VH-VL binders against q0aze0. Designs and how they scored, part 387

Target 1, 268 residues: q0aze0
Amino acid sequence: MKIILVNNRFKENTEKKAQEIAGQLSALNVEVIIDNGLDEPYAGTVDFIMVLGGDGTMLRAARRYGQRAIPVLGVNMGTVGFLSNIEINELAEYLPLILREEYSLEARMMLEVAVFQQQSLLTRVFCLNELLLRSNSPRMLSFALEISGQKLEPYRGDGLIVSTTTGSTAYSLSAGGPIADPQLDAFIVTPVASHIINKRPLVVSPEREISLHLLEEREAIIGIDGQIKMDFGAENRVLIKRAPHPLLMVNLKAKPFFTSIDRSLQRQ
Key: E = the ipSAE of ESMFold2; O = the ipSAE of OpenDDE; V2 = 0.75 times the mean of E and O plus 0.25 times the DockQ between their complexes.

## First folded at step 18 (VH-VL)

Design HH5 (framework fv_inotuzumab; at its last look DockQ between E and O 0.82; V2 from the best seeds 0.79)
Fold by OpenDDE, look of step 18:
Structure HH5 (fold): chain C 268 residues (1-268), chain A 123 residues (1-123), chain B 112 residues (1-112)
Amino acid sequence: as target 1 above (268 residues)
Amino acid sequence: EVQLVQSGAEVKKPGASVKVSCKASGYTFDDYAIHWVRQAPGQGLEWIGGINTYTGDTYYRRKFQGRVTMTADTSTSTVYMELSSLRSEDTAVYYCARDESYFDYLSGTFDYWGQGTLVTVSS
Amino acid sequence: DVQVTQSPSSLSASVGDRVTITCRSSQSLVYSEGSTYLSWYLHKPGKAPQLLIYDVSSRFSGVPDRFSGSGSGTDFTLTISSLQPEDFATYYCLQATHFPLTFGQGTKVEIK
């Protein structure tokens, strides 16, 4: 068995813990790779991914390894979040189950985000939460939204969020988007400070494709899961699809989603 | 408008403690982390540490571990840095700075800064 | 700790001059998915530092286009295409790819 440990570069305790866990696993004849910020994702075949940290760390792990259909376990390191399944102090208890592959999996839809410069692909990223288009100036953006070839009325505002249902409790929520069941596959399109009063978020079928581009020469930024940033201009296009593969989240411990909603709302 | 307003200058004796405040306004407080950077006379900028206002996690440079404590009060949108066991070498202007954050992720880019707080340590 | 070395430590220039400041790190600053956490700051005495460039080459809002950043891996450059009177200051690079965060020692740009 081969396991990847993903930790947080700024949280030394996660790195230290990763090393400790690696030692323990090695003693059990498990090969371990630690991703503490590798330039490139580990290219070898792996059987399991443990994420040591919070939701941000999970998002990074998902972007890097989610497309490989590998079980991913979120191990919370004393932070707040929705994506961790067990606490670090529980790992020892569940380790035998992990090694025996006695766990359930929850499939979470991911986004496939493609950014183009005219006809050239600049980057393609799979992400778990959302794509954000926002103005890089105090001025509002004018941009076009197209859904499965249907051109909507031009949007004017600070920006737009295209989120998964997993991401519904992240930035989309802060922007007024609906809370979605993470077991549901759908796009959530949430305006950010729209010029149109009461512009409603859209819930869109995962079978559809979403396209975004600016209608005027303005400086904008696209953000992916709050971690990746790219300059976005009039010559750029964004295409968003459902990722070909979902993230396979390991479910070792029952974690009711809806019981945490009130707590989440209180933080908004 | 994003603003970080720090508390006033402090004069302390060696061995004492100082607590500097940084009040944030013009944005959602817990969407950003706050870092502290200092500049001693004739020296460059030095990172002290940071606090994630959302998670509550703190990140301290090893040099200051055991002497520095950073806290955040969401009700007042204020971050505090307390430095204990002050030494003459701690004499510096201390700055707070905002950093983009997303859950436990920090960018490490300081887009807005406080005006600075002079802390003088002298016998 | 990752060492960040700026060059030069100081330079004299005139208004209109092209100014180049370099920052070299002891380790690659490339992080996950190609992100590179290198930023540049302008600092004047008695004032708060100001962000100029982030993510190697992205100009912060309100920053004049005469400021540009470039580089990759361990070598980075801040360029001022045409120095203006208000640009006389000390400049710092900051790496945030590796813990702890570390600044360069600074480059003082003085009037010739």
Scores: ipSAE 0.781, ipTM 0.910, lowest interface PAE 0.6, mean pLDDT 94
Fold by ESMFold2, look of step 18:
Structure HH5 (fold): chain C 268 residues (1-268), chain A 123 residues (1-123), chain B 112 residues (1-112)
Amino acid sequence: as target 1 above (268 residues)
Amino acid sequence: EVQLVQSGAEVKKPGASVKVSCKASGYTFDDYAIHWVRQAPGQGLEWIGGINTYTGDTYYRRKFQGRVTMTADTSTSTVYMELSSLRSEDTAVYYCARDESYFDYLSGTFDYWGQGTLVTVSS
Amino acid sequence: DVQVTQSPSSLSASVGDRVTITCRSSQSLVYSEGSTYLSWYLHKPGKAPQLLIYDVSSRFSGVPDRFSGSGSGTDFTLTISSLQPEDFATYYCLQATHFPLTFGQGTKVEIK
């Protein structure tokens, strides 16, 4: 059995804990790969992914490994968030179930994001929460949104968020978008400080494709899961689709979404 | 308008402690971590540590571990850095700086800075 | 700790000159998905530092386009294409890929 342990670069104790867990698993003849983000993603066959950290660490794991249809367990290291399932001090209790593969899975939709310059693909990335288009200057953006080839009235404002339902509690919420049940597959399209009064958040079928491009020359950026940033200009466009595979989140311990909403609202 | 306003200059004796405040305004406090950076006379910039205001996690350079405590008060949008067991070498201008955060993720980019607080440690 | 060394430590220049400052890291600053957490700051005595460039080459909002950043891996450059009177200052690079965060020692740009 082969497991990846994903940890956080900023917190030395997650590296130390990952090494300790790796040693314990190796003693049980479980092969362990540690991913702290400094090396290329492990390319071989993997049975399970364990994320040691908060929701930001889970987002990196999802971007690197989410399209492989591998179970991913969030292990809370004292950080509050939506995407952890168990606490680090509970790991020993649940380890036998993990090793016997006795757990359920919760699917979470991901985005596939393709960025172009003219007709050329520059990059393709996956994300769990959202794509953010925002101005990189004091001036607002003027941009076009197309949904499955249908051109909406131009947008004008600070930017736009295209999120999954999982991402509905992140930047989208701060910009006035709805909280969505993460069991739903949908895009949530949320304007950021729109100058156009009738631009409300949209909930869009995951079967649609979404296209964005600027209508004026402005300096903009695209943010992915709040962690990846790309320059975006009038020569660029971005295409957003549902990713081929959802993230498969491990459920060992019940953690109902709706009872946790008030806690998330307090934090955001 | 984004602003980080720090408390005023301090004069301390060796062995004492100092607590510097950094009050944030013009943005959503929990969306940004706060880092502390100092500059001793004639020296360059030195990173001390930071606090993720969303998670409450702190990150201290090993040199300061055990002497520094960073706390955040979301209700007042204020971060505090307390440095104890002061030495003459701790004489410096101390800056707070914000770093965009996303849950436990920090970029380590300091886009807006406080005005600085001079801490002088002398007998 | 990752060492970050700037070159030169100081330089004298005239208004209108092209200025280049280099920053060398003891380890690669490439992180997951190619993210490279190298930023540049301008610092004048009695003022707070100011962000110029982040992620190697991205100009912070409001920074004049005479400032540019480049580089990869361990070697990075800040370029000022035509030095202006307000650009005489000390410049610092910062790496944030590795814990702890480390600044370069600074490059003082002075009037010739």
Scores: ipSAE 0.779, ipTM 0.899, lowest interface PAE 1.0, mean pLDDT 91
ESMFold2 (binder alone), look of step 18: mean pLDDT 91; pTM 0.945

Design HH6 (framework fv_inotuzumab; at its last look DockQ between E and O 0.75; V2 from the best seeds 0.72)
Fold by ESMFold2, look of step 18:
Structure HH6 (fold): chain C 268 residues (1-268), chain A 123 residues (1-123), chain B 112 residues (1-112)
Amino acid sequence: as target 1 above (268 residues)
Amino acid sequence: EVQLVQSGAEVKKPGASVKVSCKASGYTFTDYAIHWVRQAPGQGLEWIGGINTHTGDTYYRRKFQGRVTMTADTSTSTVYMELSSLRSEDTAVYYCARDESYFDYLSGTFDYWGQGTLVTVSS
Amino acid sequence: DVQVTQSPSSLSASVGDRVTITCRSSQSLVYSEGSTYLSWYLHKPGKAPQLLIYDVSTRFSGVPDRFSGSGSGTDFTLTISSLQPEDFATYYCLQATHFPLTFGQGTKVEIK
């Protein structure tokens, strides 16, 4: 069996723990690859991904490996997040189940994001939580939103969030979007500091295609999962749709979403 | 308006400790990590370490490991850096700086800085 | 530790001059999905450092457009297209791709 351990480039404590776990797994004849983000993603066949860290570390794992249909387990290293399933101090208890593949999977929708310059594709990326369009100057943005070719009235404000239901508890929530059940597949479109009085958050079918572009020349940024950033200007357009594959999250321990909401949000 | 306001200058003897504060305002405290950077006389900038105010995690340059402690008080939006076993070469201006965080993720970009705190270590 | 070397160590220039400062890293600064954590700071004695450029080339909000950044991999450049009186300072690059975070040695830009 081959496992990837995903950890954080800054958090030495996570790296030490990853090395410790790698040693335990090697003693059980399990091949281990450690991914702190500095190397290219492992290209070969992998049976399981273990994320050692918080929701930010899970987001990187999802972007790198989520389209490969590999089971991904979130292991909480301290602060309870929305994407962890077990605590680090429980790992030894659950490790036999992992090795015997005795677990279930929960699918989480991802976004496929394509950024264009004029008519040319610049890049295609995936994300688990959200795309954020935001101003990169003291001035507000004026921008157009289209949903499956249907043009909405122009937006004016600091930006816009296009989120999955998983991302509903991240930036979208802070901007006034609803908390969504992550078992639903949907886009959640949340304005950021809108100056247009009728612009409310929208919940949109996952079968739609969402398009954004600026209506005036301004410095803007596209952010992906709060971690990848791209310059965005009047020459650019972004298209967003449901990614071909969901993230396959491992369930070893029952962690009901609704009873955990208050606890997870109180960490903030 | 984002502000990081540091405590005043300190004069210390070799072997003592110093604790410098950095009070944040004008933003959500737990959305940004706080890093500490120093500049000794005639030298460039040197990163000491940081604290993720969301997770409470600390990360120290190995040179300072064992002598530095960083803590955060969310009720007062204040970060502290304590440096012990002071030596004359620790004489420097110490800055705090904020770094965008997203859960446990940090970019390592220092967008706003405190005004600096001069720490002088002399006999 | 990743070594970051700036060039030149100092330079003399007049108001209106084009100024170029380079930053070379001993290792690639490319991280996951192409993110490159290289930033540039301006520092005057007695003042706090100020962010100019992050992610290699992105100007921080409110920074004048005479400042630009470029580069990839291990080689990076800060350019000031037309030097202004307030730009006489020491400039630092910072890499944050690798732990520990390391600054360049600084480039002092002085009045000719």
Scores: ipSAE 0.772, ipTM 0.898, lowest interface PAE 1.1, mean pLDDT 91
Fold by OpenDDE, look of step 18:
Structure HH6 (fold): chain C 268 residues (1-268), chain A 123 residues (1-123), chain B 112 residues (1-112)
Amino acid sequence: as target 1 above (268 residues)
Amino acid sequence: EVQLVQSGAEVKKPGASVKVSCKASGYTFTDYAIHWVRQAPGQGLEWIGGINTHTGDTYYRRKFQGRVTMTADTSTSTVYMELSSLRSEDTAVYYCARDESYFDYLSGTFDYWGQGTLVTVSS
Amino acid sequence: DVQVTQSPSSLSASVGDRVTITCRSSQSLVYSEGSTYLSWYLHKPGKAPQLLIYDVSTRFSGVPDRFSGSGSGTDFTLTISSLQPEDFATYYCLQATHFPLTFGQGTKVEIK
């Protein structure tokens, strides 16, 4: 077996723990790769991914490795979040199950985000939570939203969020989006400070495609999972689809989503 | 308008502790982390550590481990930095600075700064 | 720790001059998915530091277009295309790719 440990560059305890775990796994004849911010994702074949940290770390891991259909386990290290399954102090208990591959998987829809410069692809990213288009100035943006070829009325506001149901409890929620069942596949399109006071979020079928571009010469930013930022101008287009592969989240421990919403959201 | 307002100048004796506050306004407090940076006389900027107001996680430079404590009060949108066992070398202007945060992710980009707090350590 | 070295430590220039400041890190600042956490700050005595550039080349809101950032890997540059009177200050680069965060030692831009 080969396992990747993904940790957080700012949290030394996660790095230290990764090293400790690596040692333990090595003693069990498990090959371990530690991703503490590798320039490039590890290219070799792996059987399992452990994420040591919070939701942000999970999002990074998902973007880097989610498309490979590898089981990903979130191991919480003393933070609040929705994406961790077990606590670090529980890892020892569950390690035998992991090594025997005795666990269930929960598929989570990811976004495929393609950013273009005219006709040229600048970047393609798979992400778990959301894409954000926002103004890089105090001025509102004017942009076009197209859903499966249907052109909506020009949008004016600070920005727009396209989120997965997993991401519904992240930035989309702060912008007034609905809380969605993570077992549901759907896009959530949430306006950010629309000039239309009662502009409502849209729940969109995962079978549809979403396109965004600016209608005026303004400076904007594309944000992905709150971690990747790209300049976005009039010459750019963004296309959002359902990723061809879901993130396979390891489920070792029951974690009821709906009963934990209040507790988790109160901390945000 | 985003503002970080720090507490006033402090004069302390060696061995004492100092607690500097940084009150944030003009934005959602828990959407950003707060870092602390100091500048000693004739020296450059030095990162001390930071606190993620969303997760509560703290990040301290090893140099200050055991002497520095950062806390956040969400009810008042205030972050505190306490430095103990003060020594003359701790004499500096201390700044708080805002950093974008997303869960346990930090960008490490300080877009807004407090006005600074002079801490003088002398016998 | 990642060492960040600025060059020069100080320079004298006149209004209208092109000014270039370099920041070199002891190891690559490229992080996950190509992100590079390098930012530039302007600092005047008695004032709070100000963000100029982040993510190597992105100007912060309100920053004049005479300021630009470039670079990759371990070598980064801040350029002031035409120095203005208000630009005389000390400039710092900051790397946040590696823990702990580290500043360059600073570059003081003085009036010639």
Scores: ipSAE 0.640, ipTM 0.867, lowest interface PAE 0.8, mean pLDDT 93
ESMFold2 (binder alone), look of step 18: mean pLDDT 92; pTM 0.947

Design HH7 (framework fv_inotuzumab; at its last look DockQ between E and O 0.81; V2 from the best seeds 0.75)
Fold by ESMFold2, look of step 18:
Structure HH7 (fold): chain C 268 residues (1-268), chain A 123 residues (1-123), chain B 112 residues (1-112)
Amino acid sequence: as target 1 above (268 residues)
Amino acid sequence: EVQLVQSGAEVKKPGASVKVSCKASGYTFDDYAIHWVRQAPGQGLEWIGGINTYTGDTYYRRKFQGRVTMTADTSTSTVYMELSSLRSEDTAVYYCARDESYFDELSGTFDYWGQGTLVTVSS
Amino acid sequence: DVQVTQSPSSLSASVGDRVTITCRSSQSLVYSEGNTYLSWYLHKPGKAPQLLIYDVSRRFSGVPDRFSGSGSGTDFTLTISSLQPEDFATYYCLQATHFPLTFGQGTKVEIK
């Protein structure tokens, strides 16, 4: 069995723990590849991904490996997040189940994001939480949103969030979007500081295609999961679809989503 | 709009401690980590460490491990850095700086800075 | 620790001059998905440092377009295309790809 152990580059405690766990697994004839983000993603076949960290570390793992249909387990090393399943002090208890593959999987929708420059594909990335379009200058943006070719009235404001249901508790929530059950597949489209009150958040079928482009030249940024930034100008367009594969999250113990919401609501 | 306002200058004797505050305003406090950077006289900038205001996680340069403590108070949007067992070499201007964060992941880009706090350590 | 070395340590220039400062890292600064956490700061005595460039080449909001950054891997450059009176300062690069975060030693740009 071969696993990837994903950790956080800034947190030395996570690195030490990752090495300890790798040693324990090696003693059980499990090959371990540690991914702290400094190397290219491992390109070979692996059976399981273990994320040591919080939701941000999980997001990086999802972007790197989520399209490979590999089980991913979130192991919390501190503050309980929405994407962790077990705590680090429980890992020894659950290791036998992991090795015997005695767990269930919860599918989480991902976004496929394609950025174009004058009809040429510039890049394609995957996203677990959200795409954020925002101004990169003191000036507001004027931009167009199309949903499956249907052009909405222009937007004016600081930007727009296109989120999965998993991402509904992240930036989308702070911008006034609804909390969604992550078992649902949907896009949630949330304006950021819109001047126009009729621009309410939208919940959109995952079968739709969403596109964005600027209506005036402005300095803008596309953010992916709050961790990837791309310049975005009047020459660009972004197309957002449901990704071909969901993230397969390992469920070793029941994690009550709705109890976790209280923490997110307190941050409002 | 975005402001980081630090506490005033301090004069300390060797072996004492100092606690510098950094009060944030004009943005969502928990969306940004706070780092501390110092500049001793005639020297360049030196990163001391940081705190993720969302998770409470701290990150200290090894040189300061055991002497530095960083805390965040979300209710007042204030971060504190305490440096103990002060030496004359700790004489410096101490800056706080914010770093966009997303959950536990940081970028390490310091977009806005406090005005600086001079800490002088002398007998 | 990753060492970051700036060149030159100081330089003399006149208003209108093109100024180039280099920053060399002892290790690659490429991180996940192509992120390269190399940033540039301007620092004047008695004032806080100011962010100019992040992610190698991205100009921070409000920074004049005479400032540009370039480079990859281990070698990076800050360029000021036409030096202005307010640009006489000390410049620092910072790498944040590797823990601990490390600054270059600084480059003082002085009036000729």
Scores: ipSAE 0.678, ipTM 0.859, lowest interface PAE 1.6, mean pLDDT 90
Fold by OpenDDE, look of step 18:
Structure HH7 (fold): chain C 268 residues (1-268), chain A 123 residues (1-123), chain B 112 residues (1-112)
Amino acid sequence: as target 1 above (268 residues)
Amino acid sequence: EVQLVQSGAEVKKPGASVKVSCKASGYTFDDYAIHWVRQAPGQGLEWIGGINTYTGDTYYRRKFQGRVTMTADTSTSTVYMELSSLRSEDTAVYYCARDESYFDELSGTFDYWGQGTLVTVSS
Amino acid sequence: DVQVTQSPSSLSASVGDRVTITCRSSQSLVYSEGNTYLSWYLHKPGKAPQLLIYDVSRRFSGVPDRFSGSGSGTDFTLTISSLQPEDFATYYCLQATHFPLTFGQGTKVEIK
């Protein structure tokens, strides 16, 4: 068995714990790779991914490894979030189950985000939470939204969020989007400070494709899970689809989603 | 408008402690981390540490570990930096700066700064 | 710690001049997914530092077009295409790819 440990390189406790866990696993004849901010994702085959940290660390791990259809376990290191399944102090208890592959998996839809310049692909990214298009100036954007070839009325506002149901409790929520059941596959399209008063978010079938481009020569930014940024101009297009593979989140312990909503709302 | 407003100048004796505040406004407080940077006379900028207001995690430069404590009060949108066992070398202007935070991740880009707080350590 | 070295430490220039400041790190600043956390700041005496460039080449909001950033890996450059009177200041690069965060020693741009 080979396991990747993903930790937060700026959180020393996660690094230390990763090393400790690696030692323990090695003693059990498990091969371990520690991803402490590797430039490139580990290219070898692995059987299990363990994320040590919070939701941000999970998002990064998901973008890096989620497309490989490998079980991913979120281990919370004392932070708040929705994406961790167990606490670090529980790991010892569940480690035998992990090694025996006695766990359930929850499939979470990811986005496939493709950014183009004219006809050239600039980047393709799989992400768990959302794509954000926002203005890079105090001025509003004018942009076109197309859903499966259907051209909607031009959007005018600060930006737009296209999120997964997993991402519904992230930035989309702050922008007024609905809270979605993570077990549901869907796009959530949430306007950010729309020119149209009370413009409502859209819930879109995962079978559809979403296209965005600017209608004016303005400078904008594309954000992916808040951790990837790139300039976005009139010459660029973004295409959003359901990723071909979901993130396979390990479920060792029941974690009721809806009972945690109150906490989320209190923070917003 | 994003603003970081720091507390006033401090004069301390060696061995004493100083606590500087940084009040944030104009944005969602716990969506951003706050870092502290200082500049001693005739020197460059030096990163001290930071606090993630969302997670509560702190990140201290090893040089200051054991002497620095950063805290955040979400109710007042204020971050504090306390430096103990002050030395003459701690004489500097101290700045707080905002950094985008993504849950437990940081960007390390300081887009808005406080006006600075002069801390003078002299016998 | 990752060392960040700026060059030159100081320079004299006139209004209208092209100014180039270099920042070299002891290690590559490329992080996960190709992110490079290198930013540039302008600092005047008695004022707060100001963000100019982030992520190597992105201008912060409100920053004039005469400021540009470039580079990759370990070598980075801030360029002022045409120096203006308000640009006389000390400039710093900051790496945030590696813990701890470290500034360059600064480059003072003085009037000739």
Scores: ipSAE 0.788, ipTM 0.910, lowest interface PAE 0.5, mean pLDDT 94
ESMFold2 (binder alone), look of step 18: mean pLDDT 91; pTM 0.944

